# Designs tried in a protein design chat: VH-VL binders against Uncharacterized protein ycf23 (ycf23). Part 26

Target 1, 265 residues: Uncharacterized protein ycf23 (ycf23), of Porphyra purpurea (Red seaweed) (Ulva purpurea) (p51373)
Amino acid sequence: MTISSKISSDFDKQSALKVITGLNNFNIPQIKQMALASEIAKVTYLDIVADTDIIKEVESVSKIPICVSAVKSKELLKCQKTGVNILEIGNYDCFYEQGRLFHSEEIKLISKETRNLLPHATLCVTLPHILKIEEQVKLASDLQRIGIDMIQTEGKSTSISKTDHLSGMIQKSASTFSSTYTVSSKIRLPIISASGISSLTSPIAFLYGASGIGIGSNIRRLQDIGSMVIYIYEVQAAISSNHNIQQNINHSIQSSKISHQLIPY
Below, E stands for the ipSAE of ESMFold2; O stands for the ipSAE of OpenDDE; V2 stands for 0.75 times the mean of E and O plus 0.25 times the DockQ between their complexes.

## First folded at step 10 (VH-VL; framework fv_ecleralimab)

Design q3 (from g5 with light chain N31Q; at its last look DockQ between E and O 0.03; V2 from the best seeds 0.00; counts 0 for: pae O 8.1 > 2, placed apart)
Fold by OpenDDE, look of step 10:
Structure q3 (fold): chain C 265 residues (1-265), chain A 122 residues (1-122), chain B 107 residues (1-107)
Amino acid sequence: as target 1 above (265 residues)
Amino acid sequence: EVQLVESGGGLVKPGGSLRLSCAASGFTFSEAWMHWVRQAPGKGLEWVGHIKSKEDGGTTDYAAPVKGRFTISRDDSKNTLYLQMNSLKTEDTAVYYCATYDESGYWAMDVWGQGTLVTVSS
Amino acid sequence: SYELTQPLSVSVALGQTARITCSGDNIGSYQVHWYQQKPGQAPVLVIYYDSDRPSGIPERFSGSNSGNTATLTISRAQAGDEADYYCQVWDSDTYVVFGGGTKLTVL
């Protein structure tokens, strides 16, 4: 299947940035803020829950490519009709909190069904961190055979990560990087590294074989569009691997035609 | 060579029961999704149901007309697919085919048996 | 339930091109498969995934799928192509769905 030229270009440049609003996020105002911030910062694409109403809300404020996430093929099918750019099976983090785990068998089944029903859609599948690395590799290989277009990795939380946000983010990122590294060596599909990704860890993901990165939890914690934009700029600056991050952020702000006075920084 | 061979068809009265078998050879049966498809005399193809591979959960799904009456099962050790038909109706009269995939994967049926005729008549 | 509609019959002159349609709501979003069935025989897959040919199927057979219509095209029709043709999809609610079939007559 074919990935859009813009997204593919960002993958090739190892600069793709995905903003993840959350699979269980139905907060329309927040989602719209994230969408607008993403638009301003010109991220690669936005990931939202597979909901047609939310899609409409996002489209009303942003022209950024849209990815919708779900764990059921039926939910993705109805969203495909709206013209979204990517359909993703995954972003399971909200389910872990509920004790719901997704195994390889189930993921493959959903993926098969989705590909069959949507033969021309761009499909992404998240690899659960609960799987052993060998299992993730196997799953990724199977998904590639099924016809999935891209893979997302996620990070594993530890007891430390629950008590210390910074440490947790590093731990999560370490996990997702390990997955990214191992999986990327075995499959040809682009890989999106997610979980624990920040301006600090963003450059590392690409070194481990990522085609793109996904940011979610940190941006969701921000309270206004300006803060979100600045956060994204920080990540983008880090990706550019420049030594002076502050200067890069300023350049980004200037290039975005937004006023410095409107962004608290 | 991939091959499917149905058996067990025959004449049965309404309300009766019949069990069909499909013997598979030439492929790894345990990994295959298996389908039953029937065709009434002079009519089109009608999907009856399928059973997934054990790897994919081994679950079954059925067409509405046969739900609650028909049961699909498999014995991977014998490379055999089964269709248990209970509470048979005259409209169940058909040639019953078992089918699976080869080149096409799970969604198209590129391997078919020769079919076995089931006649439900008083 | 999802339904597929086919014409009851299509006629084609020997050596000409036959086109058999299969209509369904937004069928272009589905993968369509086609089967050929001759009298007294089991169906044979002739096209899968809209346009792919199984091994052994001649290049005269081709398929397309867009919008609300999938089409099986048989170029340079031969007498042996006379058969019933069925389209098929997988639907999320009803799983395997067949069209009603089309009888192709070669004149």
Scores: ipSAE 0.013, ipTM 0.537, lowest interface PAE 8.1, mean pLDDT 89
Fold by ESMFold2, look of step 10:
Structure q3 (fold): chain C 265 residues (1-265), chain A 122 residues (1-122), chain B 107 residues (1-107)
Amino acid sequence: as target 1 above (265 residues)
Amino acid sequence: EVQLVESGGGLVKPGGSLRLSCAASGFTFSEAWMHWVRQAPGKGLEWVGHIKSKEDGGTTDYAAPVKGRFTISRDDSKNTLYLQMNSLKTEDTAVYYCATYDESGYWAMDVWGQGTLVTVSS
Amino acid sequence: SYELTQPLSVSVALGQTARITCSGDNIGSYQVHWYQQKPGQAPVLVIYYDSDRPSGIPERFSGSNSGNTATLTISRAQAGDEADYYCQVWDSDTYVVFGGGTKLTVL
């Protein structure tokens, strides 16, 4: 099982960027705008809901690599049959809002079933923020044994943060960074950090062991392709700056015996 | 031919105990999750609990009304599923089925036994 | 604690289409399974995973699931379709959950 050649270079360089259209987003005009902006800015890939009509619409305007997300293996299988081979078990947040929860056992069952049905696809699984950190680590370890290729973290915010956008973003990003740090110390799969990550905070994800980040809500709020591209460029600049910072840290750490434990892979 | 046969049903007083057995054949029992499902007279189906395969940890889960009173176990060398029922109540009166999957996968049950009647009455 | 609601009964004329509903909050995010049970018999799985048919189940049985409602559809109803029908999901918290059952009467 291997990470798709369409995206592997950015993950190998620990600089992957995913644009997420939204876990319950069927707004085709907006999705097409995000696809075009993503292609212009050369992001790693676009994550859309598992819907074959939406896949066709995106392919009609863009060559951007496509990942599809669902919580049912059969929906992922249907999309894979159209040629999409980057697949994700995730979108829990839209279900949490409706009172539907996903816990470790169900996620493991969906993941086993998906890997069995799709032995060669690139599979990513999101760790639910409703799980304690220790259970997130255990789930990630179990998913690695199942043969999942990548892990995504997500963050949580309180009901007060829903009415305070900046506070909610800070809480979500701090939560997902904590998960990224803890999980990356225990498993060897590439990790994508998501939820509340901004251009300003994106370098933290990589310092904490992420191989990529996911951004969505800050792009979805923008009304035109130009504004979306500008935002993506700002995030990409922050990622490039982080790469230089990481190289400087590695150089310093290699010259010190006590700090070798901090060297990223 | 895949077959499940329940036995051990009967009449018991409230507060009593009873052990049900389910003999399995025609499939690899040790790799399967096994379920108990009951149906009170004139009522609908009610899940009682399950036991996972050894490969998946061999653990059990139970419906709330039976937690702490019922215990599911399995003997893979005898291809037999068990339900130990303690502290029985009149509400436990039902036909008890064992069930498993073949074609449907973990989520459902496409193989069922004939059922065994448990009557809890004074 | 997850609950599935079914109508108590549904009637259909011979040769017509019967629709049996199963309602639950966000049921479209679950895999829904359907069982047929005739008097004095064990249940028989007729639909699993929303719309798949086990071997031996005729094509006139079909299923759909979206939003808050799953539906079992029986086209060209026959006398032999008269039975109780149960929907079922697997839930993260309560595991196997059955609906209350629907008596299908073929007129």
Scores: ipSAE 0.659, ipTM 0.832, lowest interface PAE 1.7, mean pLDDT 88
ESMFold2 (binder alone), look of step 10: mean pLDDT 94; pTM 0.953

Design q4 (from g5 with light chain N31H; at its last look DockQ between E and O 0.62; V2 from the best seeds 0.00; counts 0 for: pae O 4.5 > 2)
Fold by OpenDDE, look of step 10:
Structure q4 (fold): chain C 265 residues (1-265), chain A 122 residues (1-122), chain B 107 residues (1-107)
Amino acid sequence: as target 1 above (265 residues)
Amino acid sequence: EVQLVESGGGLVKPGGSLRLSCAASGFTFSEAWMHWVRQAPGKGLEWVGHIKSKEDGGTTDYAAPVKGRFTISRDDSKNTLYLQMNSLKTEDTAVYYCATYDESGYWAMDVWGQGTLVTVSS
Amino acid sequence: SYELTQPLSVSVALGQTARITCSGDNIGSYHVHWYQQKPGQAPVLVIYYDSDRPSGIPERFSGSNSGNTATLTISRAQAGDEADYYCQVWDSDTYVVFGGGTKLTVL
């Protein structure tokens, strides 16, 4: 299946922005906030957990293309019927804390099964950071053969990253960039770089071969829609490779659908 | 109709060898992952191993208890699955089933043979 | 290695609902499949992907899976439902994993 024209265009422009609500995020109010912020900021697409109720909630507040994430093919199958734009096998970060790891074998199996059952769906697969870089490359190649449409990389968390948010973000981003760089040189699929992505690191992802970036944890920490929008604007401004982010986001704010009085900038 | 038929079971002494066969029909055998599952008398089901399709590399994986002793192979031209069992132990005594996927996809075994009994005894 | 735990036995009266559980660490992140096995017969898949029924399996059979427990539910139990039931998952490290099996007795 061909990626939608809009998403594909953003990939080609290396400007695609994915907002990730979280595979284990069932907080409807927060998800709706993120969805609305994404709508306002005109991100490329929103990633939510594969849940039909959540899909409905998101669709009630946003027309942004929707990606649903799961680790079960059945869940993706169910969501595909709702007309979502992308089905993703991945975003495993929530499982790591639970000791649930996903290796290449399982991922390939799920991917193959999903593709066979959904021959015309747009499929994305996350490469686990727990895999060695060579294993990630191999997996990506296999997934390409299976018929996956896009790949997402993720970052590795270290003990240091757990204690220092900034350092952690940089560390995670470094690992995901390494994956992105190596994998992008071996496959033809667009790659979304995720984990540790911020306005600081966003431009770097594209330099390493990313077609898009995914932001999640940082935006989830924000408490209101306005803050989320501003955060996204900052990331988007960074992607545009402008050195003065604050000045750059002013244009975004001015052209935004939200009132300036609601944004403390 | 999809069908699996095991054969080759029998009585063998500890340390001996036995080769089981599973004849497949009613589906494209070459595209199927095939499994061996065994069940000791009065006990539960125990996965023995599988062999992937050629498309997926044709590689094999085994359960820890049989690893190094058992070998799974396939002859796609004959639609036949094999289980070579060496260095047999008394605890290998079981009905051995071959199984594969159908409606369930890749994770659940929809189709089972009738099983063949392997008895390892002095 | 990943392990699945089932009760050794479950009893149900005719026409009543039987529930057989299968427990595993974060089993909800797996697809759980269920097999029925009657004496002297090969196993028969009765539920796959947690809750889907193969062709030919009565609607009385249903499944659920969340958290740490998967459940096979057999409503309106019949004498013919008396059998051993096994849950199964596919794990990336150990591949096919079966539960210990549950003997269902229909009273």
Scores: ipSAE 0.055, ipTM 0.645, lowest interface PAE 4.5, mean pLDDT 89
Fold by ESMFold2, look of step 10:
Formats: structure tokens, sequence, C-alpha cells
Structure q4 (fold): chain C 265 residues (1-265), chain A 122 residues (1-122), chain B 107 residues (1-107)
């Protein structure tokens, strides 16, 4: 039950950022572009589909820490044998459109199995947005008991043909932030907020109790590595600006506690 | 060796009740999920329901055709699984198996009893 | 509710390879298990988790699962392989789901 030292510092600082290529993304040229952009921008880690050939392709161009995602424990185990020790059960969005749903019991079974097979790996589990908020909290609590290391939230998407535009992004982010806030109040695991996260919305994730954020579809749609890096820098700048303001507020509050020492302000 | 032995099958009139038992040995019964699966004569396998371990909440789930009429229970002190069948219909006529896992994990059933026949006939 | 479809019957010549299919929407995202059942006997698990063999199952039994089809493959078919074969998944809504079964005949 340990968080990999390759990513733990950014989670400890509540500034972790992962780039998500998607469970149904086997576009190797695009994934390599995203990996290069992630390394240039010093993203915490890259989340790719659990595929050993894709792992090798990413490693051929980048040293970025790799997380693999799957919905089957055997695919995660196969990838761990190549040396990847950051694993995720989740990123279900491509299945929802196909009518394939994941509910609490199935996710708990996959999670127990994966933890049993991989006692020392870093495991993250996504809470499906199809669950009511009370069920998401219950599932997160059960996953903590199972020994999962991190939780990811996701937001609802519409069935409209262009759900990745600004309105859809705000709708998704509001959904995932509600889950982040409610879940973080009930469990102690680091929480990653995903779905609709951008420079506009990323500061809210951390205010609501996230230790990290995931960004994916809005980077995936960009034309080139340079555009991807700029996008990531904008998100990172929003994270840094929010934490700097919070630190200044806390410092000011503590310095105003002058009751045991008189100092000028 | 893991063993499951069903008992309690027999002839019952429609609308009647019957209770099946499954005696388990050779594994930690209290930690296992237990299943009932049935097979009508000349037909395929049909899942009836399961009961989870106490650690996993001890709750039950049922297939739609039996929900509300059948009740699965367990007695961990006796290593025994039960199936209470009420309001029996002729289509409930089948061999009833209890099943669990050993090597396969929770998703499959690699340990089966030999089954007990339930005949519902007027 | 989730449904699995199997052919009613498959025939194979002695010593040749049999393939038994199990079809379902997006079955590749499920863990598929296979059972062998001989007349008057309880089912025996022959493949679990798509392609794993329990102890005592010969390596000529193999499985695959992708897209909308899972396949049980029996190489070098023997007379003793003549049986009914069932596929099974665990579904979040329906729980344990069996296919209708396939009678394998070894000629």
Amino acid sequence: as target 1 above (265 residues)
Amino acid sequence: EVQLVESGGGLVKPGGSLRLSCAASGFTFSEAWMHWVRQAPGKGLEWVGHIKSKEDGGTTDYAAPVKGRFTISRDDSKNTLYLQMNSLKTEDTAVYYCATYDESGYWAMDVWGQGTLVTVSS
Amino acid sequence: SYELTQPLSVSVALGQTARITCSGDNIGSYHVHWYQQKPGQAPVLVIYYDSDRPSGIPERFSGSNSGNTATLTISRAQAGDEADYYCQVWDSDTYVVFGGGTKLTVL
C-alpha cells in the first residue's frame, strides 16, 4: 500500500498533475506527442492504456513516470512485469457509450484481486460518475479498506455530439468537484479530480480537497507538442498561483496572532 | 480437499416449499462467497443466486426468476449453505448445485457439489 | 440483462482443433470463464479469466477474448473432450451469466 516515490512528492505538495491519454487510445504517434509534452512541462506522470507495446513506445521517447489503466487485473499485472508500478482501475468513459457500466461490487472485486496480485504497487481507482454521490463515498471507503492508495473522481458527460466544448467542460468539472469535495471529507486517501479540468477549473479541484488533477481530452485534441506544452504550463501556472495565495493567507493569519508576541504589521 | 455436498432435494407440489442444504469442508467457509446454480433436465446452467462472506457484508443477490421466492442463508458455525425455496413452480424443476471458488477467484466457480434433484410436479 | 450466445453444437474430428465461441456485446471487457460438463456430472472449470487454466487442465485447452467474441480452443481433440461447454461472465447488473451451452461432438 505505498505511493511510488516517483510521484509522491507532488501529491504531498497537493500539486500533482497527470496527463491521461485514455483507455481506448492506441494512437501511438499521439501518445508519444503527449508523453514528450508531459516531460517537457514536467508533469507528474502520464496515464496510458495497459499495453506493453505502448509502454515501450513511450519509454523510447520519454522518461516521464508511467501509469497504466485497465479494467482487468491481468492487463495491469502484465504491464507491472515490465517495471511499471503505478496502476489504475478506471477511466471508464469509453465504455459508457457502449452501454458497458461498472458498479461498486465489480470495482471492489477487481480492486481486491489487483491488490492481492500486486501487494506493493501504487493503485488508483476511479469512482464511476454513474453512482450516486452516497454510493461513491461508500465505494471510496471500501476501497480504502481494501488497501487502494489513491482515488480518482470523474464528471458526467452529456450525450450531445460536441461534449468537449467549454460548456461541457464546465459541466464535467462541476460534477467531478462535487464528488471530490464529498469524498475527501470522508476518506484520507489522496484524491485526483478528472474530467473537464483546465486552467480555468484546476484551482477549484485543490480547494475541494484534491491532491492532484488529471487532464486528457483537451490536450489530446491539440495539433502539436508545442500547443500541448503551453496548455500544460497554463494549468500548472493556475495551480501554483492558487497555492501561493493560500500560503500567503495562512502566513498572514499566523502572523496576526500577536497575543504572545507584539510585532508590527 | 475442498468438498461440497448438497441435500434436501425431492418431490414437491406446485406452491410448496423446500429447503436445500450444502455441507462444506476443506476450506475457510466463512471467508467464501457461495453460489446456487440450477440446471433443468436437458437444459443449460442457470445461476440462482449467491451469498457473500461476512467480511464482505453477508448480503445476497438473486436471479430475476427466483427473486422474492428463494432465500439464501449460511451458518458459518456449521459450514453450511442453505436455499429456502417457497412458492415453487414446475419450471423450478432442476438439479441444484452449490458452488464456490478455490484457485479461480471470486468471478468463477471451480468447486461444485454433485447436485440434488428438485422435482415440482402435481 | 446481459446475454451470452453460444452455438448449439460443434463437431471436430479426433486429433483436430475444436473452437467454441461465446458472443456478447463488449465481452472483451469482461472476464470469461469456461466450464465442461459431461452427462450426469457437475460442471468442471476448464478456463478462467479468459485464458488461465486451473490445475489439472491440459494445456491443449486455451482461451481468448476480444471485441464481442470469446473462444475456447481445444487442440488435439480426444474422445474424452466430448461434453457440453458453457461460457460465463460476471456482470455488474445481472451478476453470474451463463451462455446457453455448446455440445462438442468428437467424430
Scores: ipSAE 0.487, ipTM 0.768, lowest interface PAE 3.0, mean pLDDT 88
ESMFold2 (binder alone), look of step 10: mean pLDDT 94; pTM 0.955

Design q5 (from g5 with heavy chain A32D; at its last look DockQ between E and O 0.66; V2 from the best seeds 0.67)
Fold by ESMFold2, look of step 10:
Structure q5 (fold): chain C 265 residues (1-265), chain A 122 residues (1-122), chain B 107 residues (1-107)
Amino acid sequence: as target 1 above (265 residues)
Amino acid sequence: EVQLVESGGGLVKPGGSLRLSCAASGFTFSEDWMHWVRQAPGKGLEWVGHIKSKEDGGTTDYAAPVKGRFTISRDDSKNTLYLQMNSLKTEDTAVYYCATYDESGYWAMDVWGQGTLVTVSS
Amino acid sequence: SYELTQPLSVSVALGQTARITCSGDNIGSYNVHWYQQKPGQAPVLVIYYDSDRPSGIPERFSGSNSGNTATLTISRAQAGDEADYYCQVWDSDTYVVFGGGTKLTVL
């Protein structure tokens, strides 16, 4: 209900793209590179850790809209007071590795508290991949009633052998796409698909009902702004082709068909 | 102005049962989660369980040592919280407090009753 | 299940600063709350959300939380600060978790 005008156009066109630096990323030089690359490529917005010093550093080099992520409402409130009005509860990756899990009740409590403290901010909540699909749907419905503005899905954060790089991407993307499809059928909020998204996999997110996607780790591994911009352009090109694929699915469903070209996995 | 008053404590033999009550006043009882917390003599605080508001489903959660033996319920029309304690053991001997939140929000308890003593002994 | 540990006791000279620690794995990702309990009395919340004070709690009570340690700090300790202090978090699996408590003695 309160989606920021800085980002709403791209969500309305089902073409939103955010770059995610990560909750455990305090590498200011890298974050600045990602911010500059995101601005050059005209990414919808940048998602950074809820840290007021890092916000200042990004603003010193870029005008890109900023979203901050945290798991505590007070950290989001501190950042909103600096002028950031796009806030996220989520991006749990670093916590899973440490054995810190988030379940539905805790997320609902954080979300209620944050909405009460910040009735007009744009709020996004990530659905944890550790929740079974039925529980993710229930949580998304509860978050809509709480007044959350957007939902993000994520994929399983598992390690794979170095010989199976594509298999790891498929595992992450299958998880997040399953969540995107199921949740989008039950709620009216814009959905952002994240985890394992690349130029290859991004069309599936939109076919499954996403209004945007999030990318992060594949960009973080690049060493320079030029390479980051090129990577982002490849993803944007894949997004721009999604309308043709989406039309084919809708037409095939009405015709009692399903097209193999629409499911790369 | 916000007040909680426990009652129903006493002496009971192992294997027995006891029901505690907590009378609430000065706030909208039906909107709050309610907690039971106990403290054995000379020991620290131990959470027993909670019951959610009706809006949040009215469900209960319990600490492992009491699960299956204790039952928390509430009567919103009477502003009263209950703790039914069955199959009591000597290690259940404690002062039992009811608690809720006002300023602190869901995560903590800034409103406490005075406590009621339960002694489980032969 | 999630566990919090506190030192059994802490001593402070009158007028000096006391620090009481609460340790837990990744406790910085939790909201930490602190309770004061005087003999024969119910607990009183003195800090919530790591560092906020309820109405009526003096400014000399402060809190911090990062990494694996949360700390309650009592500046200019007074005789009336002598009490047991408990930390508490809310966890997704264990729900309400208290630390074992710390007895603060003001010398």
Scores: ipSAE 0.623, ipTM 0.817, lowest interface PAE 1.9, mean pLDDT 88
Fold by OpenDDE, look of step 10:
Structure q5 (fold): chain C 265 residues (1-265), chain A 122 residues (1-122), chain B 107 residues (1-107)
Amino acid sequence: as target 1 above (265 residues)
Amino acid sequence: EVQLVESGGGLVKPGGSLRLSCAASGFTFSEDWMHWVRQAPGKGLEWVGHIKSKEDGGTTDYAAPVKGRFTISRDDSKNTLYLQMNSLKTEDTAVYYCATYDESGYWAMDVWGQGTLVTVSS
Amino acid sequence: SYELTQPLSVSVALGQTARITCSGDNIGSYNVHWYQQKPGQAPVLVIYYDSDRPSGIPERFSGSNSGNTATLTISRAQAGDEADYYCQVWDSDTYVVFGGGTKLTVL
């Protein structure tokens, strides 16, 4: 039930950055790229699907703290034995397209079961955007009572969001910020804002009460480690609230393990 | 030993009422969700409803076919689960089982009674 | 409402391996449980959490679940395995959902 000192520190500083590889992402090469990029950029932690093989693969290339996500407690239990840092019930976005929805009751049940079986694990639960804001608040409160350690919000896509990537991302972020704002006022748990988070929107999340942010879809679209690192640097620079993003990125590159000359920018 | 024992089954006319009981022993009854499941003769298992533990609010949920007609309740002091069946129909004819959790946690019913037969017939 | 589909019947020769399937949309995202029911008896849980065995259930019984299909596997089938088998999930909308059941015949 105790969040690691490093992660907790980042939460307190409102600088925590979570890289989300995807609940349905079993692309080992890509996951490794994201893991390595995350380590290079020194993000707070990496979120991967609850899979012991994938955990091993990630650990082979990165020492970044690991969060595993699943919708079954059994899968989380299995991964907990590997020594991962965070167990998350959530990141449901991949299921929405498949018509699989998770409602409050099921989430509560999974959460309760997981906490009972893992009394000392760090647990995170994602609040489904399909829930009304009042329902999200209620769920968050219930989860806090259950003993969940942190909450993640997600964004809702609209029909417009499906046709325009930029507007979609903003729309998603608006949704997750609304959730973050409302929920953070009602519970004491740290909140990770995810969905639609970018260098543009990342600062806003923290203003709305987020302890951290999660980035996923945009980084997954990138083709190489260098690009991923640069993207993360952009987000981190934005989080730092420095108006000179380009300078911040350069500084980050210079201070990182990668050479500026090796990254096309 | 964990045990569930149903009682109260019998013959009843359509439109009639019947109350089933399920006596629990060998476990902390008050902490568990309890289920009713029925099985019509020669048919499959059909979930009837459940009642949550007091800790989880003690609320009930029902399958669509019985909603509004059946009521599940519990007396934790007596370790007894009840199923009040009103406005009974011929299609309610079935063996009624009470079931709960043991090793399976919250998802699977690993403790069942032997069932009690309810026959609704004119 | 969520639905689970099972074959009506499956036959297996004595000592051989029987496989009973349970199909449902994204069933892999559910915990699937299996019950055995013999004539005149109450159901008995034989597999829970897709692949876990309750105490007392032989290792011959195993389960898997992925995609749209869960499978109960009974290796080295015995005459005593002849029974009806039901898969079951818990859904937030309909709560407990059973499959239609599969009659396993041991030949």
Scores: ipSAE 0.728, ipTM 0.867, lowest interface PAE 0.8, mean pLDDT 92
ESMFold2 (binder alone), look of step 10: mean pLDDT 93; pTM 0.947

